# VHH binders against Uncharacterized protein AF_1353, part 21

Target 1, 325 residues: Uncharacterized protein AF_1353, of Archaeoglobus fulgidus (o28918)
Amino acid sequence: AEEKWKMKVIWHVDTSGEPFMDLSPDGELAAAVDWNNAKIYLVKPDGESVVFDIQGQDAVKPVVSGVALKDGVAYVLGSYEDFVGIRKYSWNGEVGEERHGWAGSVSDNILRSPSGNHLCYLITIDAGKQELYCDGVKMTLGGDYYFLNSVSDSGVVVISSGDGTHVFKEGNEVLSFNTSNVVAYKDRVLVNEEDFLRVYDLSGNLVGEKEGYTFSLTTLLRWTLLPTERYIFRYEPLEDTHVITWDIKQVETLPGFPQFANDHFVVTSKNGVLHCYSLKDFHEVFSVEMPEDDGLIKLSDDGRVMLVSGENGGYWLYVSSENNF

## First folded at step 12 (VHH)

Design K15 (from B2 with Y53W G54S S56G; framework vhh_gefurulimab)
Fold by ESMFold2-Fast, scan of step 12:
Structure K15 (fold): chain B 325 residues (1-325), chain A 123 residues (1-123)
Amino acid sequence: as target 1 above (325 residues)
Amino acid sequence: EVQLVESGGGLVKPGGSLRLSCAASGFTFSTYAAAWFRQAPGKEREFVSAIRWSGGTTYADSVKGRFTISRDNAKNSLYLQMNSLRAEDTAVYYCAAGPRWFYSLKESHYDYWGQGTLVTVSS
């Protein structure tokens, strides 16, 4: 049996308000928002940190709607004094802004793809008018309120309202569904439809399905289904995490709720403990007690850096004691 | 049990101000979007203003610049500050708690509703 890694808290801050955070895939930079105080922390895995006041020179405190890391820059989505959009922060200070709308416009949400090669955010310009920005390209949306569900490494973008979902690639709508429970992984779309988990390609061909294997969006904007290159992790209510191949065959059961997965690791939570498993053989590589009962979890690609939040704020950065940062 | 209870309505003269309050209980109010809708006599309910869990706001064109929506998550409360009131603002005002994490301008997307509070702007 392989010896478990020792994960140590190397950085912590108490905050309040909705948790917004991101961890770069290489683990070199963490971003954490103090929502009520409108501050952003950038943290390195050696525990060194910097903090910036998101309000800056504005007369009014901004309303932050999310953060994403791309190429060493934190993109803070917000409703600012005279615009809605992005304020950008690097380790060395504010880098710039992406300005849209007017003082009455509001920010909605921001997502990056797992590798960080795509970044999208959604804003509301006026009643019945939203704009989706993906990698600097604008798409104007009309009608009812939309929400950004997922962005894949292949550039597939999923947006939903209460009555349906639209799937885009390269600015073109390729699929639509009458359900809001839709996520993308590369060029595959996973849909909760008629009490089935269904997998579609971008041409609308059904490539797999299983009755009863439904999924949904839960607290802190977390999905109960996490797709990765080799496996799909699905929470079976009142049971555990089912590990499923892309031909929808269950190959493993892991204890607890799936909090986060990348192409190398999955993190589940059970009875206040986070358990990290290697996707190579599902051996447990580490376990740590959760600081709070529920929160957001993000893990680096190599599994050595983990960022954890509380449900109502607070952040903890864990690093493997074997890392030589 | 989930409850939303409105207060602060009453009779006011044109040009006057009122502050409506909505007290939430029985659910985690801070994670829900919240909104004010109104219904004038003989009309359908119409959207007035909404606020996200994160504090971002939107307003109907007829009330922009006059009304301000706000929330206090520590008190599980929603507010509507109404200034420069007009006879056309006379209606029953309803507090609504909507989808978690985002808001909608559609009445049908809101999960929980209060009983309403009457606002009369005297002519």
Scores: ipSAE 0.000, ipTM 0.301, lowest interface PAE 10.6, mean pLDDT 86

Design K16 (from G3e with K103T T106E S108K; framework vhh_gefurulimab)
Fold by ESMFold2-Fast, scan of step 12:
Structure K16 (fold): chain B 325 residues (1-325), chain A 123 residues (1-123)
Amino acid sequence: as target 1 above (325 residues)
Amino acid sequence: EVQLVESGGGLVKPGGSLRLSCAASGFTFSSYAAAWFRQAPGKEREFVSAIRYGGYTTYADSVKGRFTISRDNAKNSLYLQMNSLRAEDTAVYYCAAGPRYWTSLEEKHYDYWGQGTLVTVSS
């Protein structure tokens, strides 16, 4: 029987400023930042929510650069009154800080791996000095780095810089490329290089390539290529989403632009509608109208909880209201 | 090689409006955050507004609701629409291009700066 879900909005808030949000892989906690008001919302799939002021006792409003969820705690990366780093929020309130630098230091970005097993953030302490923190471990960088591209479930970290991209594992640089379009999935690295899509292992061995299968970073810092355990989803501008295996062979085409993928589902957008497909057989499990044009989308591992933002703020939490027909 | 050139400054009465423009050349403007800073006589430069390469905006509390920052990546241009101007808005306004992909409130994190354009709000 074909499985179909109805998704219902159970929580919504109007915000303004850049959207920063995260949804735990199990769907049990969502985090959403009201950037202009310096507030963090934590939301459960039953619609209960709490809100905290990120500014707290500070005289200066913080500049938030991202949020990630780990073990029921929201890690809010920001430039705060007298430091740069993290303020941590649980359902019951603020539970700690990670303080670095000084008042003039700047936060860059924060990413967790898809499963949440690894969390990294990049900060700029001063001119020519940046620091990368991964799972509490500090690495000092030269200051020519721009942002974290990706963090994989096996601890591979990809960072963009002025000379291209650098790939790290366990604090050691293992690979580098003269292009900024590089992402990791587990122990594989996907590179847009000389008009090819190339897949490398961490020893630098080429394991697959295809001419013309390029990818890039778009508005909202989204990649046009989404790797998962079994498939890679790539946006082809005149042909919608190509579904590619890890030996770089196309096996399917899905309508629209790939917004989000996990190991169980892919969500594409087409004509203002979000379509969710099961990776088991690519049947459509639900569709919903996008509340605003071009927002961020995150989906739980079981496909039953979805967090959606607007392009300039606003958040909507969807939960399946029925799981079969 | 890299240039940011401001225009649109001038004398206006309190309550009036001005639109500032900034033309960028010599670099890939669309990849950079861009910002407006201002410097009043006898003060250090202060943050006014910033916009990421993707169009997300930040405002200082003193200008929120009155000023609007925007960009046109196809024209390599940055704009600041200033409404409901007050005497305390009198300053030299500077266009800045800063970190790639993210904004900063700190002037030291911006790599490229224009020469500034004077805005005077007086009766």
Scores: ipSAE 0.006, ipTM 0.266, lowest interface PAE 9.5, mean pLDDT 85

Design K2 (framework vhh_7qbe_3)
Fold by ESMFold2-Fast, scan of step 12:
Structure K2 (fold): chain B 325 residues (1-325), chain A 121 residues (1-121)
Amino acid sequence: as target 1 above (325 residues)
Amino acid sequence: QLQLVESGGGLVQAGGSLRLSCTASGRTYAMGWFRQGPGKEREFVASIRYSGGSTYYADSVKGRFTISRDNAKNTLYLQMNSLKSEDTAVYYCAAGPEWFYSLKESEYDYWGKGTRVTVSS
């Protein structure tokens, strides 16, 4: 039995509006949006922070739809006064923009791959017309209304409407499904369909399946189905978190609801407490009381930095002290 | 338990306008309007994400109806212009997950009791 890590809140801010945040995989930078006041906070793991006004010199406050960190830069997706697209912030201030759309255009969502090697965002430019931008490459979408579900480190992009999903790699559609419950991890595609949990490769070959996993329509996909290098974490209401291998065999059950997973750790919530488990042996590495019952959670690859949001904004940055054993 | 209360329904002549409101007792994510006409199943009308950035409409109302929200007041709106007799229905406010727009009634967790709209021919 190893001693649990002590996690300490080193930074906190009260905000209002929809929470948008990201934490770099190495834990060296956190980004958090004060949606109602149109501000972006950048925070280091020593608690030092800077704040920038996303509105800048504009007469109209922007409508922010997401944030992602890539190479020390926060990409803030928004509907701005004279464009829709990205404003970029580094520790030293605004470093650029990506301008798309025109009058009547709106931003949808932004996702990066787990490592940050790929970044995609979706905008609506006209009735029934969306543009998907991935690493500077544009794809025009039409005929339905889509959202980004996932972006993998291998450049697999998943977009979904209410009734279906399209999977792309390098601008080419490789797979489609009649369900919205599709997530990619590297070159693997995980699908919840027809009461089956299924794994497909990008050629459409079924590599694993298990019957009995009924899709929950009342829970966010990102909260119930989390893929990692070795395991998939899935919430089951009567049994808490199932730990599943890529050939769809259950090997473990963890208490609580899965909030976040990376290739080294999974974080579950139970009875107002966040529990972090090592994927090496599923021992509990740390536990902290949640500041609020609902929120977003991001954890660094080494498990030593965690960013947590509240229900209507509010952010807390936790760091393991150097003297923990 | 989250409560949703609709208001603004009534009798309007064809070609007229109405603005529906839905006030939530707490925080909501994706919100939408559904309607049910006499002897029909409930159908999708419009939806909006929390940020207000993404809006989606049924083809039958596109260009005539506008969905919007005021998050400071926890209130959702539906501006209905160029009303037709076919728009006669009970209009329901619904709240669901933040992450996804949906056309499916089953994907919304919270519902209001509805407000009646009658469009005279």
Scores: ipSAE 0.000, ipTM 0.246, lowest interface PAE 14.6, mean pLDDT 83

Design K3 (framework vhh_8ghr_2)
Fold by ESMFold2-Fast, scan of step 12:
Structure K3 (fold): chain B 325 residues (1-325), chain A 124 residues (1-124)
Amino acid sequence: as target 1 above (325 residues)
Amino acid sequence: EVQLVESGGGLVQPGGSLRLSCAASGFTFSSTYAIGWVRRAPGKGEELVARIRYSGGSTSYADSVKGRFTISADISKNTAYLQMNSLRVEDTAVYYCARGPRWFYSLKEGFDYWGQGTLVTVSS
């Protein structure tokens, strides 16, 4: 079993509206957006923080659609006064922007891969015209309305509409499905089709399947299925979290709803408490009371830093009390 | 402490009626939440029977129970109800109430709190 530790709140801010946040995989930087006040907070695990005004000199308040951290820089996706795209913030202030479209364009969403090696964002330039940017490369999308489902560490990008899903690798479409419930992990895709959970490789070969093991996207844009290197965590009604292998065999059951998983830990919520389990032996390494009834959770790779949002946008940064950094 | 507590289950004859209650405590009415009723029969999978947003909002029902079951909520009592009419032997199951996000559409969407369940047996 891994060592147990205590987590304590070292930083908190009250906000309002939709939460947008990210935590670097190493836990060295957290980013939290107060979209209603057009501000971004950057926070270190010692509790030091800086705040920047996203609106800047603009007369029009921006509409923020998300944030992602890459190499110590926060990428804030928004619809700004005269463009749509990215404003970039480092600890020392604004360090750049990526400008697209015009004042009538709209930002959609932004995702990075779990390691941060790949970053994609989706924008609507005009009615019926979208552009997807991945690692600086533009892809123009056909006349359907798409949303960005997932980006993997292998550079697999999944977009879907009501009509179906397209899977890309290095700008080339490698797979398509007649369902919107598709997520990628490295070079595999997990698909909810015909009352089955199915796992495919990028050549379209079926790796595993199980009837009744369906999954979906919930409010707050959370999937009810979380893939990791060794396990997939899936919410099963009345049985809580099923821990399954990539050939879709159940090896464990954990209490609660799966909120977040990385290759070392899974965090579930049950009865207002967040429980973190080590993937080595499913030993509980910490538990903390949730600040609100629902929210988003991000955990560092080593399990020592956790960023939590409330459903109304407030943010809490937890750090292991044993580290005190 | 957040809890959902079911009551009203029991033995009933085919064609009969029962009303299940789901009393919520530790949280109050919110426009962000919906309550669902989920049943599990012996040897069968789970089925989402009905859902309602708090305060009457929108309702939805499984095809197997449309026209027979009615879901409702009483904000003053912080309680949701499932009125079950024209009961059939195949309605025999343990019935659970669960809290989910306002716009959930299936059992796979995140229900964060569940009741302990109440047994409904329909037999002659």
Scores: ipSAE 0.000, ipTM 0.221, lowest interface PAE 11.9, mean pLDDT 84

Design K4 (framework vhh_7yz9_2)
Fold by ESMFold2-Fast, scan of step 12:
Structure K4 (fold): chain B 325 residues (1-325), chain A 123 residues (1-123)
Amino acid sequence: as target 1 above (325 residues)
Amino acid sequence: QWQLVESGGGLVQAGGSLRLSCTASGFTFSTYAMGWYRQTAGNEREWVAFIRYGGSTTYADSVKGRFTISRDNAKNTVYLQMNSLKPEDTAVYYCAAGPRWFYSLKESHYDYWGQGTPVTVSS
């Protein structure tokens, strides 16, 4: 019999403002930001939660720009009273800060690699100056429209700028492209270039290409193309999700829009329902009705814990039923 | 149906001031970051100023200290106050909204665009 399970909501909170959330790959910790109230929730898969006030003793409410989980710690990127950077929270409380810039500096975005072994964030010090921090190492950039696109488990970092994109590894620029639609997976770079999907290695060799398989970034910073170890998932409008191998051959079609993928599962949304498929044979392992029409979705590596947001805030933590295994 | 309507453009002499307005309808204005771009004939659009939904602002170096962007969420309106205008500020000015809940200086990330309002600065 094909393995299937039910998912149920074990934790929910109503929030307002931009959804910022993360789920650890092992599913042992979820982090969710109440943007409007400047609070962070940490939640375990048994439904226990703690909440911390991100403002703390400051006179000014912080402006949060993202959150990422690393080694049981939530890294909250924000513009704070007298600095821009990170406030760190563990289950037991605040555990430190990374302070940069000044009161007029602005935080941009934060990304971790899929495994969590690399974490990068981008800040704007002034109109002419941006700084990228990766695993505690600073890189100074010019101030021309930089945005952090992607961080891979191999330490590849993709940054978009006014002149296209720049690809870094270990502080060195290895590739550049005249397009903003570039994402990394391990030591490969996927590029939407001249109406082609192109795959490059870090030496600039073209590994594969396909005309017409373009991709883009959506309003919630979701790519319409999700790379994994075995497959690439691409949304084709009106045709659902195309499942593509790394030699750019389509092998399957799944219904709906690809919301999230890891090395074991892909989650698509269609008609208000989230469908999770095993990458072993693409059988459906669970489905749940979405609590709201759009939002962010993150799934644990084993598929047993799922964190879902609303488009305007609100968070739901789903866990597999104990009676299903 | 969504709409962005710009107003306040016109002819002004160098050293003068103009205030541009952009009124939004058909989407939840308060959740969107708002930007101003400008374009001269034959050139790409150039970013001018940006305001996040929380009120935080950024400016291009060419206008920093001279232009001020602001928003009024109760009126669904974003403003660009332009002081100490120079002939090189002559352009069509566009209001842009998006992305929702996020700010970006990249033109391709904006969901909604106004029709444009011309500004001519004479020497």
Scores: ipSAE 0.005, ipTM 0.292, lowest interface PAE 10.7, mean pLDDT 85

Design K5 (framework vhh_7sr4_2)
Fold by ESMFold2-Fast, scan of step 12:
Structure K5 (fold): chain B 325 residues (1-325), chain A 123 residues (1-123)
Amino acid sequence: as target 1 above (325 residues)
Amino acid sequence: EVKLVESGGGLVQPGGSLRLSCAASGFTFSTYAMGWYRQTPGKQRDLVADIRYGGSTKYGDSVKGRFTISRDNTKNTVYLQMNSLKPEDTAVYYCAAGPRWFYSLKESHYDYWGQGTQVTVSS
């Protein structure tokens, strides 16, 4: 049909273990971790790839907890032989490390902001002691076990533990909530509290709310709520994906579960098929059969490159089949 | 209804072996991290061993080289093979299930806990 793109698999690798992957916003670089074999693949949209051994000279296989791409470099978060932290890989090989703690320390998770302007990772140094690193700046956390929920392009960082959440900007706590279901987009914070979806600014002013519009973290670290510049996408059981404006008005319904959204596109999954919709008019741009059920999905800003994983490993890189040399 | 049922505890002499089993039901076992924790009276629980859905394992320092954790996703069961048992291994052993993304040495983030099984190592 009209304006339907053909997406072609240009690269694939079989792996095992938890999928960790990232795709640069411009689509020029994909990163994928072979968790069981301790390898990192870097892939270009022409299908050219390189692979590096994350274990290197270590006697012990690392435990990888995530990967993020920033400025052409893959930041691999792991628990390594004698430290916890980051090993960095560019197309030309390893380009550095960020070392913390000791052999008994544990890596938790890593997130970058949607544009890649900010990168944060969380590690557990010892019982009751965690360190959060954001753009090279350390914050020591204690007393509770935290998870890194969200990092926004405005530098808003959200961490949660059990039933509480703390929101930081520029190293300062600006807000806190008595719920763990909190994510940020730019200078806004979206909160699931008391059976409401609530949107707050960083001064704590309520800018929008709707009863019954709850959200949560699901398998593969996916939120059931995806905020973008113009719209918020929320999974509603029995009705699939609701498209919501920032004043919390529903304007559209899309089939399936929302897997990924950027400022131009949203990708939903339904019955083993991935559907990509333009945010300009919500027409379907492409559809592809999922290679495996319930994988991770990342899409470039222009919609032309998509990285897909299986739930238990395996990666596929799709590119638009439009020829432009 | 979520259930974790431990079995295989008992009395054993120093240097002996025991195999603990934990039968899980009521959740998607294969996607959850599973752990064994132990507790002596008057103390907090400490990690014995953890295993993630992908098979990666972590052990408490006092049990490394002596204990082995494993899982069978087809039987929804996690196991703890305990060799070269010492009197200081005497404790109630708890099976725990946590979120699949979580690989923690801390007890506070496991969502489900079994009733515990007593292991006593004594002459």
Scores: ipSAE 0.000, ipTM 0.224, lowest interface PAE 11.4, mean pLDDT 85

Design K6 (framework vhh_5c3l_4)
Fold by ESMFold2-Fast, scan of step 12:
Structure K6 (fold): chain B 325 residues (1-325), chain A 124 residues (1-124)
Amino acid sequence: as target 1 above (325 residues)
Amino acid sequence: QVQLQESGGGLVQPGGSLRLSCAASGFTFSTYAMSWVRQAPGKGLEVVSDISRYGGSTTYADSVKGRFTISRDNAKNTLYLQMNSLKPEDTAVYYCAKGPRWFYSLKESHYDYRGPGTQVTVSS
């Protein structure tokens, strides 16, 4: 018989504004932004936390557009009084900045790869001019306004506009598409085009396709398609989560909407409950009631630490105190 | 397909307030940044304010900062502009504008659609 882990809330804060948060893959550090108060919280899985003001002056509130954790440092993307870019926070306080643009430039979004070995962020310098920064390397973009869709552990970077997508690796554009619904996983690219889900390698070879298996970006910047090493999780509207292999064969159905997946677990939500399933055999590892109706969810690689937000702020950190076999 | 319809304009005295609304349809409103753009008589288009797709980030022109507030209700597919402390120089046709996905700051050639506009006149 399989027994579920018991997850407990060990840290909570009430905030307001858009939720921005990240959880390190090893579960050793969580970062959460209080958007309305311009504060960043860093939290350890034992419940210890520190909090820092993102801006020193009250006259101009920073406009935060995201946060990502890398090597124990929270990278806070924002539009600040006299620059756009990154403020960096460690457990001991602010440890640096990456300053770009000028007053009036705006921040777009920031993503790290699943393992945290790559970090990219996108800023709008002026009309028709954006800059993409990946691991400290700048690329100037023009002509359209792009969104950073995904960053893979293999260094594949996907940016999209309303009508098009560009895929880069090692500073070189390797693929382009006439659709905005494109995400990467390692050296594979998943594309919603012409009512098909299509999987391409970086040479542009079609690896697999299926008509009707489309995907999109939903509220809270969640994709309805989550790729992992072994499986792709896809939300079927009015149905449950389809578990798909990379040759696009459905092997399982899991209850609810896929909120988060890593190479070991997938978390779905149904009727106000979060359910975590092991990718080994899809047995349910734990379930918890969601503190609010909707929010962001991130889970550590070992499944023992989970960070949850509300849709309009508020954060909860769950840890497993034991594994019940 | 894409439709944007502004409302709430009118005649108001200096120092007064107006709230503009924009009803959006024909696209997934919640996935696009939105802007308010205005055109005063004999002048070019001015981007007044932008808002991110979830409403967490906003930008304002210096001419309106501290007086105007942009907001959105994604459940109702509606964009708003609360206009306080109105001045005669705020007299313009106000347009709701659809930006590209995740874009904060629009200039004249960079929004892909705008509505028919609503007239705001500030005079005594």
Scores: ipSAE 0.000, ipTM 0.222, lowest interface PAE 13.0, mean pLDDT 83

Design K7 (framework vhh_gefurulimab)
Fold by ESMFold2-Fast, scan of step 12:
Structure K7 (fold): chain B 325 residues (1-325), chain A 122 residues (1-122)
Amino acid sequence: as target 1 above (325 residues)
Amino acid sequence: EVQLVESGGGLVKPGGSLRLSCAASGFTFSTYAAAWFRQAPGKEREFVSAIRYGGSTTYADSVKGRFTISRDNAKNSLYLQMNSLRAEDTAVYYCAAPRWFYSLKESHYDYWGQGTLVTVSS
């Protein structure tokens, strides 16, 4: 029979404010920020948790802009009392900082690659001046106000403004586009260009294209197009999730909106229910009712741990309790 | 219909204070930013202040220390508290929001209010 399991909530916290969370690819650590109370929770799949105060001894409450997990450490991007940058938390407490700018500088966003082997964050030091940090290496940006769109496991970094995108690898610009809707997957770049979905390699060769397969960044910063090793998942109004191969051929349709995908699973939401499908044959491996509508979802590579948030905070950690049937 | 509606403008003496409000309807504010711009007679629109969804703020040098931007996401509203007003602050003030990303550039803003006039005069 097809592999199937049940998921159950093993940890929950009520919070308020903008949700910031991450789940390690192996499912061994979850990170969740309580924005209004300036706290970070770290949670293990057995339900054990620790909590740390990210304000510390500062007189001013920090403004958090995101969190990412790398090698068992949570990187909390924020605007802090005396600096902008990162505060780092391990299971045993605070383990370091990356300090930039001054009290008037602003944090923008933070992303890690899917495996966590690359981590980048963007900050605004002053009007018209931004700094991008990738794996500790700084790049100074000016002229436009950029947003960090994606970071791939191959070290491809995509930044965009309202009217253009720049693609970097190892500090060198390799491609540019006159559109803001651009994401990377490994050494490939997916572009919403002239009402086409286009796929480029890093040499600028067109690998595939299809008219009308547009995509965009939604509220809560979710893309309507999710690339994985074998498939690309795209939301099509009235048809739900289209499953597309890298030569831009549709092979399947799945119900609902695509919330999250990794190289083994895709999670869609429909009518308040989260459905997880295996990429082997698209059989449903689990379904659970969403605790709140319009939240964020992260799933471990093996599909056994899932972190869910509400749009205004609140976090639920699900773990598999039963496998096969 | 997508709308941003400003209120709170008026005539005030130099050194006075004024609070502007902006209410969004037909959509929620971008998770990236909301901003105030202003346009004095015969001048281009200029940046005044911006706030991200999480609360980080940026101010133009001319208003830093005098103006405070704030946001109420539950009310889908944006505010600008203006203190120690000067004659040079006289302008039409616009509330603006981009769809998806933080920006301090006017050209990156997709939604604009109708504007509210602030006159600083003795």
Scores: ipSAE 0.000, ipTM 0.271, lowest interface PAE 12.5, mean pLDDT 84

